# Ledger of designs, part 15: VHH binders against Elongation factor Ts, mitochondrial (tsfm)

Target 1, 309 residues: Elongation factor Ts, mitochondrial (tsfm), of Dictyostelium discoideum (Social amoeba) (q54lv3)
Amino acid sequence: PTELVVQLRKKTQSPVQECKKALQASNNDMDGAIKWLLEKGKATAEKLKSRVSAEGIISVLVDSGSGKAVILEMNSETDFVSRGDIFRNLARDISKATLSNPISGGKLAENGILELDPTQVENIYPIKINITNEDGVAEEMTIKDSIVRIVSKLRENIVIRRASFIQPLNNNNNNSKSYISSYAHDSTSEKKDVGRLGSIVQFEYQGDCNNMNSLKEFANQLAIHIVSNSPSVVTVNDIPSSVLEECKNNNKNPESLYDDMVLYEQSYMYSPDHSVKQYLEILSEKLGIKNLSVKTFRRYAIGETAERV
Key: E = the ipSAE of ESMFold2; O = the ipSAE of OpenDDE; V2 = 0.75 times the mean of E and O plus 0.25 times the DockQ between their complexes.

## First folded at step 3 (VHH)

Design q8 (framework vhh_5j56_2)
Fold by ESMFold2-Fast, scan of step 3:
Structure q8 (fold): chain B 309 residues (1-309), chain A 130 residues (1-130)
Amino acid sequence: as target 1 above (309 residues)
Amino acid sequence: QVQLVESGGGLVQPGGSLRLSCVASGFTFSSSEYYAIGWFRQAPGKEREGLSSISGSSGGSTSYSDSVKGRFTISRDNAKNTVYLQMNSLKPEDTAVYYCAAGEYLGYDWDLSPEEYDYWGQGTQVTVSS
């Protein structure tokens, strides 16, 4: 009957025509109809896989209590979809599910960062999504199924391009402490948690900080600096040998790379008379702590991993 | 309560032009509230058919049925909470009651399907006759 179509559409946000077909195929069984719609959504997603998804959003999420963080790139075909609340909230919910659920088999890239295969992210359960927003009840499903649900609604190829999980520092030393900050640029939210550019920065220091608000403000500002100035490594010692070889091959001084790619050597955005390294030393002394340093960072930008012919 | 009011219909000769307006009250044409606004028509003895849709805020995606592509243009003015349908090169076959409708964005496959829209205007008659 029409009441069942209305109820199914409210739950799934699927087209009315598909809701009617689902109920007919399922002898008016609501759970069967929901399964039918998911299977049709999977077929649609499969057909759309070849379409280019060059627009999208970076999502950043930090759990200060556990010292963990996630940075995620999710892509859509159009800017219209990626600017919308449905897409942005899905990215937020995926980041939250990734942060809070068991992950195994990620690669340790540098200083405790796990690079996640998109398939590993897709298999995470549960993600809690609220497509209807009317009843306030979240549905639980795999991240893969949540993407299928949204693909069915928006009819665009939606992909998880990449994700990184930042693990807590292994602090077996009595005096070692850590802090994580994040920033997403070109965001419409006050929380600066989604945008076309994003960064996460993990700090380490020793001793008792005399002003945690100043440390937190600096940490946030350095995340902004990283987004704006696009370093690729923390120190000169982290420059890949292949990059140094290419520099020598082109008869260029390796020091010419420092301002472009080395975080510590860049002029600090909020104190341009100092390099980032110099400012860390000044701040350490001001805050009464030792060895304030950047342990690791990640910076994601939409489009930087896409193949362009 | 959501209301849509159409205007701009009337009698016109073949080859003529009309501009229809759809004014909304009780909601705004923002991408966060309503993802699609569409124009539909129903001719005597026929089912309601989709003609054109526009999605999102300023500069959103547009769709057109094959029967009107190149002749009709949809546009929105979010500041005035109004959607327009500019109809050019009108034919006797375009004679119908024209409706404005609002609903959730459904992507390319369903944005011209009448069943997918939740709110409807009362309609405005367009007659193309010599």
Scores: ipSAE 0.013, ipTM 0.468, lowest interface PAE 8.4, mean pLDDT 82

Design q9 (framework vhh_7ubx_2)
Fold by ESMFold2-Fast, scan of step 3:
Structure q9 (fold): chain B 309 residues (1-309), chain A 125 residues (1-125)
Amino acid sequence: as target 1 above (309 residues)
Amino acid sequence: QVQLVESGGGLVQPGGSLRLSCAASGFTFSEYAMTWVRQAPGKGPEWIATISSGGSTMRDDSTKGRFTISRDNAKNTLYLQMTSLKPEDTALYYCAAGEYLGYDWDLSPEEFDYRGPGTQVTVSS
């Protein structure tokens, strides 16, 4: 019946004709029709696997309470799909599921970033998917099955390209405190949690901060700085030896790289007369804390991996 | 290979009439519901009307008094008769194989089994 088609379409966001076929195949049983659509979606996803997916979205998510964060790249074939709410909400829900659930593959690195294989992310359960944005319609499934559901709706190859998990700072000595900030650049969203560019920054400091709002404001601004200025490393000492050797072989001064790739040496965009390093020192004194530093950061941009499916 | 080809668009003055045609090939036309959709520059797609395989019609309330959808299964052709055209009717009009029920969902090509490239209608003096 027409009423059931409307209900199934609203619930799954699948094309009208697929909803009709699902209901016919399932004798108008809604649960059976949903299962039918999932199996059909798996077949469609398999067919589309070889298509190039060069557009996409970066999702960033921080859990301040646990000191965890996730940065995720999801790719689609077109920018029409990647700009859409269905795709963006899927990316948000995948990041949330990744942050909240145990990682079934790999060892968590101590006091640092863990790079996640896309298969590790796909195996996470549960993701709560809410395609319709209605209260009470969320379904639980694996991340892999959630991607299949959306592939069925959008009919594009959808890929988890990469993900990084920022684990909590190891504070077993209780001498250090941490703060994590994030930013994603999106011209259309009030939330700065998805966009074509994103960053996450983990800070460490000692002592009692006399103004946490000022620290948080700076942390958020530095995440924006990282998106805009694209550093590769935190300090000069973090420049890979291979990069330094290339400079030597090309008769270039290594200092020529500092503005391009070293966060601490860059002119701070919110105080251009100071480097990021100098501003951290000024802010430490102002806030009554010691050794305010960037422990780690990640910056993701769509297209920078240039990977083909 | 499935094809839907729209024709009959063009420049008309306000108050004028046009008849759009959609020629279908490569599938059993008579077994499919057929739909007309339009998209104006800078706007999202707007559903106009659907006609079932049995000839029943569903129409958008804003145009149903001026637009009539019909089909000729012997010719594998879908029609849209438009009267009392307004500047606001300026859009790309395309036909699609499949049923649209007028609810608030995405009118992208994925909503239909097949769709045509469209025919441009411009209403201006």
Scores: ipSAE 0.000, ipTM 0.171, lowest interface PAE 15.4, mean pLDDT 80

## First folded at step 4 (VHH; framework vhh_7w1s_2)

Design s1 (from q11 with V99F; at its last look DockQ between E and O 0.01; V2 from the best seeds 0.00; counts 0 for: pae E 14.8 > 2, unsure alone 58.7 < 65, placed apart)
Fold by OpenDDE, look of step 4:
Structure s1 (fold): chain B 309 residues (1-309), chain A 121 residues (1-121)
Amino acid sequence: as target 1 above (309 residues)
Amino acid sequence: QLQLVESGGGLVQAGGSMRLSCAASGFTFEYAMGWHRQAPGKQRELVAKISSGSTAYDDSVKGRFTISRDNTKNTVYLQMNSLKVEDTAVYYCAAGEYFGYDTETGEYDYWGQGTQVTVSS
């Protein structure tokens, strides 16, 4: 019996006492015990749904195979949990899984971004994810079940709040090339793939780049810039009509918002004498490419959606 | 300042083994490392890659080649067994530094100068 408890714990990462109960309930059948723990976890998760999850982590990832990118927000009740490896690793694993599997539903934006808002995140729940146990053995389960397991273990309401996905450009379309970069900012993250702030940005350009490393460096820097300067849109033309109307109603000049909202109008953090737009032009010329532009970006920050359960 | 230096190439008989090494200096690459090769008159192709502990191989080298990395030495290796004449190529080491993807270059940011591998019949 003791050996079974140890084995079950290693497989499920459940507390010893729960493992004992599970095994008892299942007449020492391992599979039955696993199911028992899952069901119990589901019940726990259901009970905790009403709790506010205002903390969390932003996960960003560019898939090395497909070139797809994701920015994902997963929330917890406390920062203690969100700073933990279990929570962060789950976020990473979920990000990986979502890039490797088709996603049903969501809103496809005009710029080609697929967005899952808080009401649509359930669309990823059926996706299979590999969770590595304490022995380094990978176990396949649904994202939903993985969350349930973690909720059971950590005893907090944990939710996926939102996610956005960027697709690489098809090279067959207008001879355009793309590069996607990502950045997450956190004091404890060395990999820069998880943090309280994060961004993904897609560039588009034409021609042969004479120095790809320079382009990639810039792309990385701009991802950092986006995190730091919190633009909302790429160009002035992308400003929502609702914002413009609000300006009109309040007799406010829309141009007053450009420095804060519009990426292209912001002073480039790494070259303050230039706007991002100006720097793109300079870099385009330097690299021998044409029409270097930001196609789209997403920036997430913990706390921005805290009111939405 | 950042460099990838390949070593271990040369002449080997068919059926033989060879181990390539790629030492990175100036930065620790944890994102992605890989080996590519380019045979005369052919396009450069992926041979093997390692990223976050996962490995991938071209079908032509599966079961014969093994990619590994030593983070303490900041080095990636390609163990090539059961070499064939068709494996003759310049082998290039590649490393990813930035979290990104380019449609042309993929996940790799830096490339070595290449090392010649010649397999004789």
Scores: ipSAE 0.034, ipTM 0.323, lowest interface PAE 4.4, mean pLDDT 88
Fold by ESMFold2, look of step 4:
Structure s1 (fold): chain B 309 residues (1-309), chain A 121 residues (1-121)
Amino acid sequence: as target 1 above (309 residues)
Amino acid sequence: QLQLVESGGGLVQAGGSMRLSCAASGFTFEYAMGWHRQAPGKQRELVAKISSGSTAYDDSVKGRFTISRDNTKNTVYLQMNSLKVEDTAVYYCAAGEYFGYDTETGEYDYWGQGTQVTVSS
């Protein structure tokens, strides 16, 4: 019946045809139909999971109050899906759930950023789904189940490829203060929280900043610089010894790597007469603070490898 | 009740232009919509599709056809320019709910009855 189909669709936010099938299979029992849709969605997601998903978006989210941030890559098969609001809102919701819940896993990278296991993110962290603006109620479910439901609707494989998490600073050291900025770029949109490129950046300093608006503006600009210039490490001392040994073995000057790899050595995009390191020093003096520095950063681009230094 | 009604088809000379319209009764602006066509003796094929933020076209019509949507009239259009005899077909409007909308497969939940487009040489 049409009445039951409308009720089931509002409750589950499933396609109308699937709601009709579910009710028919369950003799119009609403609870049975809901279970049928869940199992059908799992079967569909399993069937599609081997499909190549080379399109997608990067989602970034910062909680300045707690000093936490996340960057996440989620992939789809086509840019038609990755440009759609359902896909992009799912990525935002996953990022919010990841940031709002205790982090109980992941691998600590050498640069201090926490690499999150996509399966832990999928299985542990709940999200609330409101896929449309209709009068339905948002429902809490695991990220894995929400992906299954969206895959069933969009008919494309959807995966979380990777995610990284910036942790709060340790407050035991010299009253250090921090600020985190983020940037995501999509050439077709003015929104800065999702896009095909993204970065998160954690800053550290001491003292009382005399102009927080200037610090925030610089922090955002450096996140954009990182997206544009693709550094791998913050300082020369952070260059992996294996990379330096490779240069030596090929009779290359290690300094040839600096402009490509080392954030502090790059010409600062918004003040090209200065390196990033030089500009940090200038800004520290102007703001009345000490030791303004980049503690850590992460940059993602759609389609790049997941490997980081 | 959800219904799609095509209009604007007819006879046109090669090199000419024509606009097809598809009025969507009972659909929201969030529906994915598209145009398909079926030439005599051929299988139905995708021509163009549109959703919020994206359009896509079959290679055979790129640069000649434009799909657009007017949400205030709940209508999708197909502007066809530089028409060729090979464009002769029945053109069908199709729609899928955003939860089951078309990707690359062309599967849709709802179809119109079709409108004939005939291009003479």
Scores: ipSAE 0.000, ipTM 0.242, lowest interface PAE 14.8, mean pLDDT 78
ESMFold2 (binder alone), look of step 4: mean pLDDT 78; pTM 0.794

Design s2 (from q10 with F99V; at its last look DockQ between E and O 0.11; V2 from the best seeds 0.00; counts 0 for: pae E 16.3 > 2, unsure alone 63.5 < 65, placed apart)
Fold by ESMFold2, look of step 4:
Structure s2 (fold): chain B 309 residues (1-309), chain A 121 residues (1-121)
Amino acid sequence: as target 1 above (309 residues)
Amino acid sequence: QLQLVESGGGLVQAGGSMRLSCAASGFTFEYAMGWHRQAPGKQRELVAKISSGSTAYDDSVKGRFTISRDNTKNTVYLQMNSLKVEDTAVYYCAAGEYVGYDSDLSEYDYWGQGTQVTVSS
């Protein structure tokens, strides 16, 4: 009766009227009522699925032990939801689940980043995922089911818009070493794992680094530089030919693109007298390593013009 | 306890304007707030809602009604212009921790007692 409704609401965070309906439909069986509410949540999530979700958050996560990283954009309808702890923690948990499970597909992009299909991320096999709830118990479910549950609670459409995955290096030739850094900017938080802007960066080098703390500091600073300066490509040679043709058709020198697009040609934010390329060379020498380079990077910002169906 | 108090209702001629106010007291948290209305013999329906920087309106009032918020006074307003006889209803202020665009009435934690708006032809 009343005690069961209160207990069910605390456990599921569902509205009182729906808790009453669930208990009535389940003959006051608590487990049956929880299942009933989950099925209702699935129906609600389906109804909301077509709604525009232009607010959101970027989540970044690096697993240094396995040499993997992910950057993920998750959207909500309003900034009230996207600034809330429930939404932000869901994004963190999805990123963790993505790194912890085998990646079975994705489109290989230039320089070895995998562009993951959001449905592929959502349908990772049944795993234990930590989502925040009042009961505090981690539940085993797919990422898709966790989104359904949170949509039912928050009453906004929530989508994974895109995700990019950095793979471990294949170290069987050249004996190259890797380091990955990430950064997500949230103007109100000292944490660097979620925000409205984010980047992941994979470095490659050979030899033994004589000061890993210096390499880590630089790697973190370059991730911030990428967020702030919005490069599109690593080197001049990576500029798409179509972009160069447009520049020529408008009677402009291709070099006018470098500061906007090319990471290596940008003035390095933390040493502005040097380009990023120059600073990589200086640091490589100081660290006693060879060919310190950026293998790949990805930058996400909420509100970019890429359109999704 | 959190409380919502509506004011500003009354009688107005069709084509006229009216401004409703909803004062919130006891709020120590950000809440999404909104206006709903119920005509005699009809179901309560969404009119407008406002969150931290977003607004949403029912199609029947778009372009005529404007919702706004004064956080220094914990007050939400509904400016109603170009009123029609069909706008006659009791208008309720509502608040909740979250209320999505199509949220069910059960998602609102708090409701005011309502204010009558009557639009004469």
Scores: ipSAE 0.000, ipTM 0.182, lowest interface PAE 16.3, mean pLDDT 79
Fold by OpenDDE, look of step 4:
Structure s2 (fold): chain B 309 residues (1-309), chain A 121 residues (1-121)
Amino acid sequence: as target 1 above (309 residues)
Amino acid sequence: QLQLVESGGGLVQAGGSMRLSCAASGFTFEYAMGWHRQAPGKQRELVAKISSGSTAYDDSVKGRFTISRDNTKNTVYLQMNSLKVEDTAVYYCAAGEYVGYDSDLSEYDYWGQGTQVTVSS
């Protein structure tokens, strides 16, 4: 019986007492016990759904193989949980899984970004994820089950709140090339893939780049810039009409918003004498490429979502 | 049998430093670990806890105390700096499975025997 408990715990990462109960309820059948624990976890998760999850982590990832990128927000009740490796690693694993599998549903934006809002994030729940157990053995389960498992362990309401995906540009048109960079900022971590703030940004250009390392460096810097300076749109032409209307109604000059809202109009933090737009031009020339531009970006920050689930 | 053994306590002057250690034996799983203390006539209270790289502290010890763990040694530490007379208590090491931020004493499964820390003026 003791051996079964140990084995079950290693497989499910459940508390010993719960494993004992599970085995007892299942007449020492391992599969039955696993199912029992899962059902118990589901019940727990359901019970905790009413709790506010205002803390959390932003996970960013660019897949080197496919060129796809994701920015994802996962929330918890406390920062104690969100600062933990269990929570953060799950976020990383979920991000990875979402890039490796097709995503059903979501809204494709005009700029090519696939958006999953809080009502749509459940679309990723059926995706299979590999979770490594204590023995280093990978176990396959759904994202949903993985979340249930962690909720059972940490005893907090944990949710995926939102996710955005950037696809590589279809090279079929105009010999355009794309590059995607990502950055996440956390004052407590040296890793740049998870944090309370994060961004992904896609670049487009034509021609052969004479120094890809320079381009990549700039791309990373701009991702950092986006996190730090919190633009909302790429160009002035991308400003929503609602914002312009609000300006009009309040007798406010829309140009007053440019420095805060428009990426291209912001002073580039690594070259403050230039706007981001100006620097793109300079860099384009330097690298021997044409029309280096920001195609799209997303920035997430913990606490900026209105919905407290 | 799972055991927690505290060490490193004793007498220290106010403003001084002390490091407590808690050696865990008898289990191979990674437990959340915590330090608690009980002063005379007071209830036992959480001082610090660590779980999967995350730490939390009581407000009274923030900035002064640091909890850490060495998994290779199955040991948890409490570095106590800038000690105050009010820090005088029996300090207990505790282990629990997957304790949350708002965990109470009942969530800890195992306890050490405690070590006396006395801070003199």
Scores: ipSAE 0.083, ipTM 0.599, lowest interface PAE 3.3, mean pLDDT 89
ESMFold2 (binder alone), look of step 4: mean pLDDT 79; pTM 0.813

## First folded at step 6 (VHH)

Design t1 (from q10 with F27T T28F F29S; framework vhh_7w1s_2; at its last look DockQ between E and O 0.04; V2 from the best seeds 0.00; counts 0 for: pae E 23.4 > 2, unsure alone 62.4 < 65, placed apart)
Fold by OpenDDE, look of step 6:
Structure t1 (fold): chain B 309 residues (1-309), chain A 121 residues (1-121)
Amino acid sequence: as target 1 above (309 residues)
Amino acid sequence: QLQLVESGGGLVQAGGSMRLSCAASGTFSEYAMGWHRQAPGKQRELVAKISSGSTAYDDSVKGRFTISRDNTKNTVYLQMNSLKVEDTAVYYCAAGEYFGYDSDLSEYDYWGQGTQVTVSS
């Protein structure tokens, strides 16, 4: 019995007491016990579903192979849970899984963004994910089931709130190249792929870059800039009409919003004497490329509405 | 099963510091660890909790107490600074397999015998 408990625990990462109950209920049948634990977890998740999950983490990832990127928000009830490795690692694994597998039901926009709002985020739940146990053995399950498992362990309502994906655009017509960078702000980690704030940003340019490392460095810096300075749109032309109408209705000059809202109009954090737009031009020339531009970006923050362009 | 043994308690003057230790009889890396305390005539309450990668504290001890763990030594610590008379209590080490913060006392499977901490004015 003890050996079975150990094995079951290693396989499911469930509490020992739950494993004991599972085995007892299943007459020491391992598969039955696993099923029992899953059902128990589902029941727990259902019970906790009504609890407010206002804390959480932003996970960002750029796949080096495909060039696709994801920004994902996963929520918990407490920051204690969201600061923990169990929660954060699952978020990372989910992000990875979503980039490695097709997402059903998503609409790809012309700018290369696939955005899943809270009503659509469930489309990622059926995606298969590999969870590695303490012994390095991987178990395949759905994202949904993986969440159920950690809910059982963490005893909090955990949800995927939203996710956005950026895909490289097929620029066959203009000889354009694309590069995507990401950043998540975390005061405790060097990896910078998970935090309470995060961004992904896509660049386009033409020609051969004479220094890709410089471009990559800039791309990362701009991702940081986006997190820090919280722009909502790339250019003035991208400002939503609703915002302009609101300005009109309130006799407010829209230009007063540019520095806060428009990425191109902001002072570049790493070169304050230049706007982001100006710096893009300078860098374009320096790198021997043409029309270096920000195509799109997403910024997520825990507790805030998603900023999208 | 896991046996927990607390040490480091005693008498200390207000404003002083004390470090409590809790030694586990076996590997406890798979457990969330907590320090609890019970003052005379009061209910046992959570003081600090440490999970994998995160810590939490009761508001009354924030900024003064620090919980830490050494998995290589199977030991959890509570560094108590700027102690107050109100901190006087029996302090208990506890281990559980639920890694959320809002845990009921029943979620802890193992408890130490407790160590007395007395803060004098």
Scores: ipSAE 0.707, ipTM 0.886, lowest interface PAE 0.8, mean pLDDT 92
Fold by ESMFold2, look of step 6:
Structure t1 (fold): chain B 309 residues (1-309), chain A 121 residues (1-121)
Amino acid sequence: as target 1 above (309 residues)
Amino acid sequence: QLQLVESGGGLVQAGGSMRLSCAASGTFSEYAMGWHRQAPGKQRELVAKISSGSTAYDDSVKGRFTISRDNTKNTVYLQMNSLKVEDTAVYYCAAGEYFGYDSDLSEYDYWGQGTQVTVSS
């Protein structure tokens, strides 16, 4: 019947004629029809799985209350899909789900960022996660099943390429405090949570900040600076020794790398008379805190090779 | 309307190479472009797709075929290397406002006349 078709369409976001076929094949049993549509979607996703997916978006999300953040790259075959609301909302929901669910199997990177294995994100199968449908209503399903559904609708391969996760601080015995900011650049939107470029930045400091609004403003501005200036390491000491040896093998001064690679050595975009390092010192004094510093960051751009840290 | 003309087909020895060209009569930057083929007695199948930002290939041709686009000439190419007798087919250039699934020929609004590719053993 018509009411069952409407209900099935809302739950699955499948075309009306596919919903009718699923109900017919299942004798109007809703659970059977949902399974029928899921299996058809799996067949479609498997056929598309080998296709190259080099377009996409970056999603960033911070949960200040728990001290967590995620940056995630999700790819599609074309920019037509990656610019659409269906694809972008899926990326937002996956980022929310990643922050909300325990992720214990990630690979710890230098400086404490957890690098997520894409199979861990897609294969959190036993845990059901709320994904927003086209009507704005939350539906419960796994991340893997949500991707399968969207692939069958959009007819393009969709993959999670990479994700990085800032963990909550577990031990604060030195009385350090942290703050996390994020930014995603999208020239077509004022909302800064999804785009073709993105960053997450974790700050650390000691003492009581006398003006949190000023700290928050700076933190957001530095996230924008990182997107715009493409650093790969925080300090000169963080430059990998292999990179320094390559520079020397080409008979070049290592200092030629600083403006391109080292965040602290870059001219600060919002106060160009100062390096980022110098501005952190100035702001630390102004705010009445000590050792305001960047603990870690990640920058993603669509179509780049991952920068090694 | 957009008109598509294939060229570059013919007879080639197995293991050889061939490049197909598809010239468009106008600006095609807003279209997804694809190559399809139809072997004798078989259904038409997708070979390769290219859009503004990506490419995709059927599993049977990966690593052997390369699709590319030249916007200054309004031309799409299919470079075919390591050809096999199973690649013998009529090859069609197609254009549509969106990609189609490999079994859904209705995704393409415009089709060329086709060019014969024959791979001899």
Scores: ipSAE 0.000, ipTM 0.092, lowest interface PAE 23.4, mean pLDDT 77
ESMFold2 (binder alone), look of step 6: mean pLDDT 80; pTM 0.811

